# Ledger of designs, part 12: VHH binders against F-box/kelch-repeat protein At1g67480

Target 1, 376 residues: F-box/kelch-repeat protein At1g67480, of Arabidopsis thaliana (Mouse-ear cress) (q9cag8)
Amino acid sequence: MQAFALSGKKRIVNHGMCFSKGNLDLGSRLSENFMDDPLIPGLPDDVAKQCLALVPRARFPSMGSVCKKWRFVVQSKEFITVRRLAGMLEEWLYVLTMNAGGKDNRWEVMDCLGQKLSSLPPMPGPAKTGFKVVVVDGKLLVIAGCCMINGSLVASADVYQYDTCLNSWSRLADLEVARYDFACAEVNGHVYVVGGHGVDGESLSSAEVYDPETCTWTFIESLRRPRWGCFASAFNGKLYVMGGRSNFTIGNSKLLDVYNTQCGSWHGSKNGLTMVTAHVEVGKKLFCIDWKNHRKMSVFNAEDETWEVVALPLSGSSRAGFQFGKLSGKLLLFSSQEETGQCTLLYDPDASPGTQWKTSEIKLSGSCVCSVTITA
Key: E = the ipSAE of ESMFold2; O = the ipSAE of OpenDDE; V2 = 0.75 times the mean of E and O plus 0.25 times the DockQ between their complexes.

## First folded at step 1 (VHH)

Design y03 (framework vhh_6fv0_2)
Fold by ESMFold2-Fast, scan of step 1:
Structure y03 (fold): chain B 376 residues (1-376), chain A 123 residues (1-123)
Amino acid sequence: as target 1 above (376 residues)
Amino acid sequence: QVQLQESGGGLVQPGGSLRLSCAASGFTFSNYAMYWVRQAPEKGLEWVSTISSGGGSTYYKDSVKGRFTVSRDNAKNTLYLQMNSLKPEDAAQYYCAKEYTYTDSGKWTFDYRGQGTQVTVSS
């Protein structure tokens, strides 16, 4: 849980924010001269940051290679704020695609118009399933999961981070409890993991929160009942956990477990969904495709905890696999069926009734495993 | 490695009975709900029955309610399906399954099903 600053480890060194903000010059050259040097000669640093904020996002890796001070600026949470104030924020869609046979997984990147950008470098570590992906502070996290080692299923606690500004992967602190098929969401700059299966496949009630400022995982209050195969969404400082099962109950649960991050307590209701094949949050709503009915979306309004149904414009099998993406406040629906012509659908929740569905020009290089949207 | 081995299938006449068994190894059997699923020729997999980890709760497909009884012996790591009043439509390969898992590809799978045992119903 604690960083060992003096011994230094590869993943700990990559956590510049784990150390005092006053002494961020990591390496053999610690000097005031590097702190006193202006970001841009002749300009105060606040004005220089405003100038750097006007540069297109695609140039961030190049900017980060100029010097350590620019690299620190570009990867900082403050820089996202400066870019927002300058009207320069860019929303990019990151999609993990799998080729036929499931052996080659690749992260593809698209801009806000769906134009394909460069692919990410390969993820470190062994190939895993049952992992979760989340975005915090403009960074992509790939958390835990399980893999087959010598014919045995092994639960992982590994956490990897992709830094969009540096175009590089690093390893973060491991989870306290190895888990797969768990619920995961970001709430107010912190990452929550809840439930899942543990080392021997046992159903978990434990939950942990990651603080990017301290680079540590901490246990929070456990669920009342263990659950796995569940999913999570975040609204108004609260974590909503739905779906899944427990080894002590055989029915799929409509139980909705809600964690209030301010008071640190769980409460429950029976106003959740049972099994969900895909989910995505947009604004104050959670869009779900129920396992039993792939021709309809169930939509949860977090403000009043009510459900509505939206029909899908689909012809054919009710068992077609789907994954969501989101871009520019709209939903993308990716089909995993090769035979149906690989059509990506676009749903605009703000469009007038009857005009919400369109065909998207977005084409993936393989089947969608998962996606995230990163604004920086 | 998770292993499931079904047995007890065979040929029976309509109205007859069979008792299926599933021997489990490679995991903590008592921690898992267990499933019976079946597949008839030219048909997909269909769920038949579920039993809770402790055996206190059981669920059945509507067409087999009152005829089939699922049970388990956690001390022997064994799952059972007692099938009474068998009908021609019950003829299928029967599988024992440990896990019904949601994958990140958006698909539910029975990743730990066994090799199965064949049930034939003929006069």
Scores: ipSAE 0.000, ipTM 0.106, lowest interface PAE 22.5, mean pLDDT 77

Design y04 (framework vhh_7b2m_4)
Fold by ESMFold2-Fast, scan of step 1:
Order: structure tokens, then sequence, then C-alpha cells
Structure y04 (fold): chain B 376 residues (1-376), chain A 120 residues (1-120)
């Protein structure tokens, strides 16, 4: 039996915040009732929040340590709204890099100009592969995956959250089904996970959605066919699942599965891609690099569901490892080629045709595993 | 051009042994995870064993304790040692290369396959 499928469903909720059982050591601090004390003496709370919103993002952990009320303010999605209205939102790029041995990984942080900031605290739990990362409500989630335990590959259901305002990790509710190499995307404030491999390496058709307000995973309608090694992107309240295998026959490789979050149903087509090395969503477009041809990007336009091709400005015959980043409305392409080492290219989709690619001064300390952009 | 070429299949009696080989070319073999799949007539192709670039291994439950996967990076070759063979092990065995992508570890190239037949 797999213990991971049955553990971690205990929750505690306070003032819109929620914690899995792994965070119950914080429960005693949440037990006091909020008094009718102002956030800032002499100021109404709405005005006080506007004043707090003007503080640079790097100061948020310090601000959160002042008192319980300030802590909850800086953690709230309402505070992101207040900062947006004040024109104070800051976009930071988070990149998970691995060393040459492929065993250690670290999160690097960069500001909107690509300048390196302090690294994140180490991720809790064992090192995993086949996990997914997603951002919801200004928080980074690292979901599931697999690890080696006593020489065996073990699927995980663990979910960890990084709070960018507190600079701390916490554990959320486990998935209902342990999985790796699955598809994951955020749609309208909810996190969807689809397919993958289960505890016996079997292909999964099950799917689940996470609601940050209730801190619960709930099953949704399963795929018509099991699917693994796939990825997902979100457009207009719909989840688009592409890539990987629906079974081990080659004919299934272009299957596109679309979940409509409003009516709760799946629709299939053959307008998808086979396998991709890297993908990223910018605006209403999905940018993919095909595993078989690293000389081009395939670009999906979600508005009319059409594909176009953009050439990569890279030379040489060697296959490169590619991963995307997104910063200031532009794509970053991280590459680790044998001949050139670490290299970063910048793609501006709004630039004139023929001038969209430039070399970036951003240099990672290792190979890019994945990246996310967090605005707060 | 990436190529995987299997060999070593054949006919063997139940309880016997076979060693399959897969010769790889067209990529930096030592940097990739590689594995063995099998497909019996009318059935889906399923994973048998995998070996990662660092030497770690994974086996399907049906072959644990009987099969051993290994690699020789100097020869760009992966092996599957099959012991205590059973009639239900009868299948075409395929070598596959795994790629770490944004979708996780996925197979991206297959060999042509080698037939293994276990009689009783």
Amino acid sequence: as target 1 above (376 residues)
Amino acid sequence: EVQLVESGGGLVQAGGSLRLSCAASGFTFSSYAVGWYRQAPGKQRVVVASIYSGGSTKYSNSVKGRFTISRDNAKNTVYLQMNSLKPEDTAVYYCARYEWTSGGYTYDYWGQGTQVTVSS
C-alpha cells in the first residue's frame, strides 16, 4: 500500500489563511482574537494599508514580523490588489537551478532588471523529480513528484508552499493521488493537476483541483485516456493539456485535452503537440520547444487555436537543454549546451519581426530545472 | 541522428536466462537515462526497467528480483539481464531513451525491438 494517498487532509483555517497539519505549530499564534486596534495608531485601516503598500517588497518579511495584523496584511491577496492600485507591484523571477551532479538544487531570485537577489531558504522534504511548480495568489507551490528511497522510485503526494512575503516554506494538503510527470496549471485562482504516473508507474487519467480558500483538493472529471509526461497551460477559464503519451502508441502524441472549468467537462482534439522540451505562457500564447527539433519554437494562439513557428537563433549541431523564464512581458530562454555552457537569450514578442531575439546578460549558476515569475 | 539498436532476443525455456543489449548512437549516452519496455501481442507497451545517468535503477513489479539493468558508458550500451524467465515474459523488447523535459522524464526515441519467446 501507498501511505501518501491517505495522509495530510487535516486543515486549520483562520482569517482566510489555511494550514495543513504540518503547520500546526503556528496554530497557537493564530488562536488570539483580533482586537479592534488600528494597524497604525491615528490612521484608519484602509489608509494604513495604502501606506504599507508603498514599502519595497524586499522589506515584507521584516514588516510581517511587526505584529500579527501586519503579518496577515502582507500575506493577503487583498494586499496585492492594494499594491497594484498604488503602482507598487514588483515582478521577481524565481529560477530553480541544479549543480553539475544533478543532486542539489537551489532557488535563485532576480528582480525585474535581471539582477540577482538573495536565494530562497532550502525546500523542505526529499529531493524530487517529475514535480510541478505553479504560482497562485502570489505564492509558489511545489507539487508531488517522485524520489529514490532504498533503491526504489516512490511517487509523492506532498505539496509545499513558499510565501514570498514571509520568505518561508510551509506544507499544504497532500494530493488525493500521488503522482509524477503530470500536467499542472493555475486557472482563475485554482490549481489543476492532471494525469501522470502513479505509485506503481501506471498511467493516470485522474485529475484534481486545489482551492486556496478552502485548502482542499477535489477530484474533477477524469481524462478519457490516461496520460503522462504531459504539460498544461491555461487560457480563458480553460485548461489545455498537451504533450506526452495517452498510451504507448505513437498515434496519440498530438492529442489536445481541454477542460472547461465553467461546465466541468473535457473536450479532445488532435490540435496539440507531441513532446516538448520546454514551454511557457505569455499573454494568450503558449511557446513550446519541440524535443525532436531544438531549432524552432512552436507557438499556440489560444484565441483562434492556431499554431505558428518561430526560428531559434542558435547554431551548432549539438542538442541543447532548454528551459523558459518570463520577465517584464518577455521570454527568457535558458540553455545548457556542451560547447557554449550556460547561455540566456531574450525574446520580445512585441518587437519588430526579425529583431525579437537578443542575448541576455542574465547568467544562471547552474542548469535551469524550472522557473516562475511572482508579482507582489 | 539518434539511434537505438536492440539485440540478444531469442527462444528460451521457462526458468532460463537471456541478456539483451541496446547499442546507442547519435547522442551523449552517459548524460541520458535509458530503459527497456516490452509489448506482448494485442497489449500496450509497458516499462520493464530503467537506469538513470547516475546509475540508479527502477524495475516494474513483475520483474523485480529476476531482471537486472546495467549500462556501459564507454561502449554506449545498456543491458537487460533476464533470469528465471516465465512464459508471460514473452514479448518484443524495446530500448528507449528518456529525456528530462518540462513534462518530466519521457521517452523520446525507441529501437526497432527484439523478440523474446519463453516456452514451457
Scores: ipSAE 0.000, ipTM 0.251, lowest interface PAE 15.3, mean pLDDT 78

Design y05 (framework vhh_8h63_2)
Fold by ESMFold2-Fast, scan of step 1:
Structure y05 (fold): chain B 376 residues (1-376), chain A 121 residues (1-121)
Amino acid sequence: as target 1 above (376 residues)
Amino acid sequence: ELQLVESGGGLVQAGGSLTVSCAASGRTFSSYAMGWSRQAPGKERELVAGITSGGSTYYADTVKGRFTISRDNAKNTLYLQMNSLKPEDTAMYYCAAKYTIYESGYEYDYWGQGTQVTVSG
């Protein structure tokens, strides 16, 4: 329906944060006069920010509760920069899990050692599938998707943001076009969505970019051909879109659509991959598990646009599907099937040949739907 | 699981019309994009027509203006109305369903056993 697209029309930019009209009350908590006082009595604000940057990340919600000025600092993307310069950045893994009953998705958080932290507050809005998750400016975005209404899939345009420093959800501007099973990636601080299925289930060629500074979605040049079930990765200021189909044809077989964010144009080649069950970026490489061959990873090197194959260390004839996690520059492979005895695998791309694979002690509370890594 | 059963094929004279139907059972029919493919002996399978869950339609150049695809979600049935039939339309016609790929990445391909359409000159 049009209801999802319409709900994003009223937006508020408040102290560098983006809010839909549903978050108006959050902005009223900030006093216009707080800027007159120092962050820490006796210290210049720049020095105070450096002192605050030394606090462990787990204490940020408590730090934000001290006063509105500290809350504003903790939420800013500038604070991530200050923490990086101080060598205090922490990498946490966020995994969306579903219980055995197929009800209640929840976000679980783990530190860089794989130790469980507290779960996130429940995700707002109706339960959806075919959505995409992305990280921009240290914040988790959950974008669009669909739900089942009266036996039909209904596309959504809803966008929700989780602020990792405040442990809270907010609603952002809706997409201009409701969509599910689309490609999504962050490129140089902007979020791109491409293709998918629309409100009538039609294959989409349209694409949109989100600018966190303006809190707006804007159309960019459309794909030459519509595609759904596609995926995206970002390298060197470019968006790489692979996989998926148009209608019932094999359609987009190995078609790679590359968007140059600087000049705003698409270029196509046949150097892509068709269908994948999971994908993740590490450095200049894109790791994919091919839909037809679950026993191997296809690895794309963005620097020379070449493909390599890495065998999975799987025993027997079991056909386990996997979802990726990324932690400390290494890949985690979480089994997507309930197979007795299948361990989480750990792949280190920087290890010597023959020593790249290990088992991981990381245990999920349910089936892995998706994951993101957030450094703040 | 979704099961598809085609019917309505047969022998028809060139220039005639025929409607083939596909009855779906099992999963929710309205959630699937549906299509008709055909295969003549010794030839590759050709996509003839497709219809999304929302009703948007697509046709092969060989049949545009002559064939019409439609769906009835209340009856879980897909139709292909074939007009101005030509001898080269002679083929086994297969009903197909595609489910949307989600986070799991799986594509579901469901196919019927086919229904034979023969067009005589």
Scores: ipSAE 0.000, ipTM 0.238, lowest interface PAE 13.7, mean pLDDT 78

## First folded at step 4 (VHH; framework vhh_surovatamig_d1)

Design s10a (from s10 with F103Y; at its last look DockQ between E and O 0.21; V2 from the best seeds 0.00; counts 0 for: pae E 12.9 > 2, placed apart)
Fold by OpenDDE, look of step 4:
Structure s10a (fold): chain B 376 residues (1-376), chain A 120 residues (1-120)
Amino acid sequence: as target 1 above (376 residues)
Amino acid sequence: EVQLVESGGGLVQPGGSLRLSCAASGFTFSSYAMSWVRQAPGKGLEWVATISYSGSSTDYVDSVKGRFTISRDNAKKSLYLQMNSLRAEDTAVYYCARGEDEYWSGYDYRGQGTLVTVSS
């Protein structure tokens, strides 16, 4: 009586959640018809735009609710220009904070005085790491990253946009290549993504550029070698890629890759930084914190391509992680660790020597993951 | 003092093979990527190949891909370049260089070179 052990192959029905490509036809062709209506009855549209430009930034969501045409104007790049000309631009600081449990990430918004404003709607998508944030045309983009699924890091190609004027999130076109721990920067209204790790953790050399006008990602020339953990900055219409690692060098690479957006080519220099844990651009300077030395920041001057070192006014353990922010031409230094009681520091690059560092009144609800400053 | 000493160059016929060697001293060899570069008569310095510090990754100029193989022995502090299917255009002084330079900006240390002549 041979007991045929029926090995029941449990068909793991991969419920492929067909996320229906909901055509978020975000390209709703604004019906030509509403564009013919005056923005404000009795006023030319140019004058009406000027009137709207005088409204405080905090009221933009309300303005966007008036009608489709108002919504269109308020979210437009042109509107920022009109506000600039009117002297009505407001700079706001957006900070992604993480609570002590590491499970609750939220965006906090502060005005130029450091006063907390209303919170952002929850960011769409899963919680991710290794993503990048960038500002383009007054919009916040959260690009790619990875999440832990069944013990493995899974790269994402997802791109989300937050419209600060409408207080709303939308999904943009996906990257051509899913990636995390890549370099990202805005250059001349375009968003560049370079290197990182791919879907299987492979090192990437590929680079992509996003055009907000066409809402498309396109490949550009790849790096000569794959590079991950790098960061990017933009100066004078060029993309600078610094830091990170490659398979060729022990530790972090000192290579500086520079992409000329006009000719569409890479060139390199050895004058780069190694492992940068935080970076921010303030004016024409790039401020960096090196992993090896948390008591100093390195400052890159793009005009003469020189580096200077500035001491951080920090006491205690050098192991504290920091993140940068910027507000009103000043550098903000946030603690990345929930050490109860660490004050935000402010660095004023224009202050007299020895007086550059001050304590900021800005208080975060958690550890700073990242920050961006958006002017609108 | 950092020293790089190349050997293995010579005269070879087209389609022939050579193996270049570089003996390194004066530094922690296993901590550096290593490269081969070459200079043809009347031409500038050209990058040929790079190998990672561990030897796990390699990179080549397109013209030598599939024909040349860079390798290293960290225990022996030696770098190698196996050159197969040699062409007249491969005629150059070949240099062992410390580091990687993706953009041909130079190397911190380079040997005296070994001449490879490919001629019928």
Scores: ipSAE 0.306, ipTM 0.694, lowest interface PAE 1.9, mean pLDDT 85
Fold by ESMFold2, look of step 4:
Structure s10a (fold): chain B 376 residues (1-376), chain A 120 residues (1-120)
Amino acid sequence: as target 1 above (376 residues)
Amino acid sequence: EVQLVESGGGLVQPGGSLRLSCAASGFTFSSYAMSWVRQAPGKGLEWVATISYSGSSTDYVDSVKGRFTISRDNAKKSLYLQMNSLRAEDTAVYYCARGEDEYWSGYDYRGQGTLVTVSS
């Protein structure tokens, strides 16, 4: 069959994917004759891609090891699109856990039924804190943070990407400004980072956006005032930044900063929360656990910018709090300091009031640090 | 101990200008945001302007935007307020303060203030 449709192209175009320093050098490899070879002998490449899209997600790393052309296809945004159209997307839960010694983190992976899959390869670099994790184009990004060097925190600008289809880490472009304890979210395929602490521990007002198509970070309009210990969520093309504080005060901030990505400007109000120990977006709502009261969730509706409260079904617990997971439009609550007999909770916001809460059989092998859900 | 000494007030006609100064001591001036607050006769304290610790960010109450400019000189441990196009409504005792604007808690002001009177 014909493989010549791809002859002469220097890059397979995928609008949500770039070939950064951690990826294969697309330019030099595309100059070789492998672009003339068919993806599957005897099939047109378009048909071959549809056949590969039917393979279970767990087999993608072995498919990527077949040859350079297969690896490139499996990494592409087009492949995700073909799987979506074929109804083959699989949702997996990734949980970063800390072992009993409290020194090493590892990523545990589960399918939508809660069954454990393989762990990730170790994250590059030393253990860090104050980093952020986000998903863009089916890939997990681990952004910046800090580590202890000679008794001092050293801020990082590095960005690492885990490609769930190939089970591999690579390095993306560094941030313009090293930062930790910053706000981070994805908006319409772009990644935003806002505020935090810089290299000298100063509160930052700067903000940056990552465009996967250009593989670059660029500054956007700064916050009106510096902010750290904050978090971000995205709704309807807007970035909502809340929580944390500034060197302007000794107290916490209720300021809600909202960035409209289409007009490139911030506006603020007093409609935020002061400090949050966990947050997650489910549907059009943001679920938060307030630092003062771990027995309830504060729920933000981005459509009308209102708050409401949902009580947690806890018995007498005095634990430090929960971390959130998300699975199939439902909210998972992992205890941040587990003891004997503790269960993961499941909340279905769309169920009838008497049936919204269940226990989950998901068991982590350590304390939950953070989690993401990736569909591929 | 924290000391803040305001100066530069006086009597001025509407449309006139004044420059207020604040000399700071007893703390690491360059590590704190600084504000001007004012108290009109018979009224409570009102926030006027804030400048970040580095001087890179400024913020103003809407009634003075475009007319007042806050600045600082960290080497001289001094805070300034340039007031242009003064109006009768600007008549107040002005205080130099360490602390946040109207969106956060707390002001720390210790001086006697400096009186600005705008009157024909």
Scores: ipSAE 0.000, ipTM 0.204, lowest interface PAE 12.9, mean pLDDT 79
ESMFold2 (binder alone), look of step 4: mean pLDDT 83; pTM 0.855

Design s10b (from s10 with F103W W104Y; at its last look DockQ between E and O 0.64; V2 from the best seeds 0.00; counts 0 for: pae E 9.6 > 2)
Fold by ESMFold2, look of step 4:
Structure s10b (fold): chain B 376 residues (1-376), chain A 120 residues (1-120)
Amino acid sequence: as target 1 above (376 residues)
Amino acid sequence: EVQLVESGGGLVQPGGSLRLSCAASGFTFSSYAMSWVRQAPGKGLEWVATISYSGSSTDYVDSVKGRFTISRDNAKKSLYLQMNSLRAEDTAVYYCARGEDEWYSGYDYRGQGTLVTVSS
């Protein structure tokens, strides 16, 4: 059979996986025809994959080190599917912390019981602020932000990916527009970024989407107006952008911008929060800590677009600052202030009203910048 | 308290021009985005144009882009709409509104309106 030439200008993704140049090792330690070898001698590959799926997640980096074929299998979406069907999926919590000196970040990792596992390799590149993190295809993405260059803040377009199966960082395609303090969320396997500030500090209305299969960023319809200091959440194929500022009025916006990914268009209403200090999605609900009132959570129900309030169990005149984590369908609230005694709160939204709140013994090594959960 | 008074409407032939004005009082004019909206006979409200609080940014509905110009004078607390190359479909009552355009609505206050009629 004669092979057809492919366009040499396009990046071709093997079986729908996006590979960084570092994921497929081109070294000479093993034959490049590794796909001809069996995964496990004496077993059909289908059976071998079922056997590999029974191995605890903590061993994935070791498995990826065996050979190129094992590395390919462990990185594949098929492997996650086999593990799900076998009941072997494990949920881990990843928390980015900043030390007391305020210039070093590190990722701490915990299992579903809150037990510390390890820390990630250092993030590549210079220290940045105003970046966003998101999970897509079981991988952690760290997107854009800004850093100080010669006394000026300069927006970045860099995108880095952490692969839990390899325990390594790699670089993905840059954004089309460098940005910081932008909104970011995943919708149906695609990553969206919206607004923020650009290279010269200009307010942005532009928005982009990342397709992991093509490994490219593409512009989508811009917001009607520039928006910055905002955040995003995703529900039912829609991207909800809230908070932050518009340059048309002095002050913060209650505008809710909603992008329908199937129609490719925006619509809006005055049903958003003005500004939040933390947010997290659990199920069909978005939990927020309002900038003006730190003693309650505002909870958005995406199905009917309504808000409700949940009071935090704080004593006295506490002025606690919190960041969210989630684990096993429950919320973790990591305190950032000494008044709370650095006590982590645990909230179970599905428990009876008298039993929803508990304290947690989880102790971070520094202040929480952000967190994600990854199941593999 | 808040008052917005539109003026400058009238009868004009197709292809003609009009300049609408809006006098604002009872609030800090320079702190708010301002908009023009219109209502054709028997139709709903249609957003026409918005200008930022400083006047540095403007936005228009596609049907008037290139023909209409929104402007403001914060010292005089006045909003303007220069309408050129008028068409019969521009016939409407035009309202000055306080607020930014959020694609659908967002106007806290509007005036009584000024009628623009484009006919031969």
Scores: ipSAE 0.006, ipTM 0.343, lowest interface PAE 9.6, mean pLDDT 80
Fold by OpenDDE, look of step 4:
Structure s10b (fold): chain B 376 residues (1-376), chain A 120 residues (1-120)
Amino acid sequence: as target 1 above (376 residues)
Amino acid sequence: EVQLVESGGGLVQPGGSLRLSCAASGFTFSSYAMSWVRQAPGKGLEWVATISYSGSSTDYVDSVKGRFTISRDNAKKSLYLQMNSLRAEDTAVYYCARGEDEWYSGYDYRGQGTLVTVSS
């Protein structure tokens, strides 16, 4: 009586959650009909826009609720231009903070005085790491990243946009290639994404560019060599990719890749930085913290293409991670570790030697993950 | 002193094979990417291949892809270039170089070279 052990192959029914492509037809063709209505009755639309431009930024969500045409105007790139001309631009600091438990990430908003404003709506999508944030046309983009699924890092192609004027999140077109720990920067109104790790943790050389007008990602020329952990900055219409690692070099690479956006080509240089843990552009300077030296920042001057080293006024353990912010032409230094009691530091590049560093009154509710400054 | 000494060059017929070797000394070989470069008569220096410090990654100029294989033995401090399906256009002095390709770090040290002649 041979007991045939029926090996019940449990068919793991991969419930492919068909996330129905809800056509977020965010391209709702603004029905041509509402565009014919005056923005403000009795006023030419140009004058009406000027009137609206005088409204404080904090009231933009309310303005967007008045009608479709107002909403369209308030969210437009043109509106920022009108506000600029009116001298009404307001700079706000957006900081993604993480609580001590590492499970609750939230965006905090502060005005130019460091006063906390209303919180952002929850960011869509899963909690991710290795993503990048960039500002384009007054919008915050949160691009790609990875999440831990069943003990493995899974790269994302998801792109979310926050409209600071409407206080709302939307999903943009996905990247062509899912990635994390990549370089990202805005150059001339376009968003570039370069390198990183792919879906299987492979090193990527591919690069993509997003056009906000067409709402599309397109491939550009790939890097000469795959890179990850690099950062990007923009100067004079060129994209600079610095830092990070490659499979060819031990440790951090000093490789510099420069993309000319006009000719659509890369060139290499030896004048790169090692692995940078934090970076920010303030004016025409790039401020960087090197992984090996957390007590100094490297400053790149785009005008003369020189590097200088500036000491950080930090006491104690050199192991503290930092993130940068910027506000009103000043650099902010945030602690990335919840060390109870670390004050935000402010660096004024225009201050007299020896007086550049001050304590900021800006207090975060948690550790700084990233920050962006948006002017509108 | 850093030294790179190439060997294995010679005369070979088209379609033939050669294996070049480079013996490295005077530095921590396993800490550097290594490259082969070549200079044909009357031409400039041309990058051929690069291998990572660990040997886990390789890169080649398009003209030699599928025909040449760069490899290394870090214990022996040796770099190799297996050249198959040789063509007349591969005729050059081949140099062992420390560093990546010219795009990035370039080559801070280069050997004296070994001549490879591909002729019928």
Scores: ipSAE 0.487, ipTM 0.781, lowest interface PAE 1.2, mean pLDDT 86
ESMFold2 (binder alone), look of step 4: mean pLDDT 83; pTM 0.844

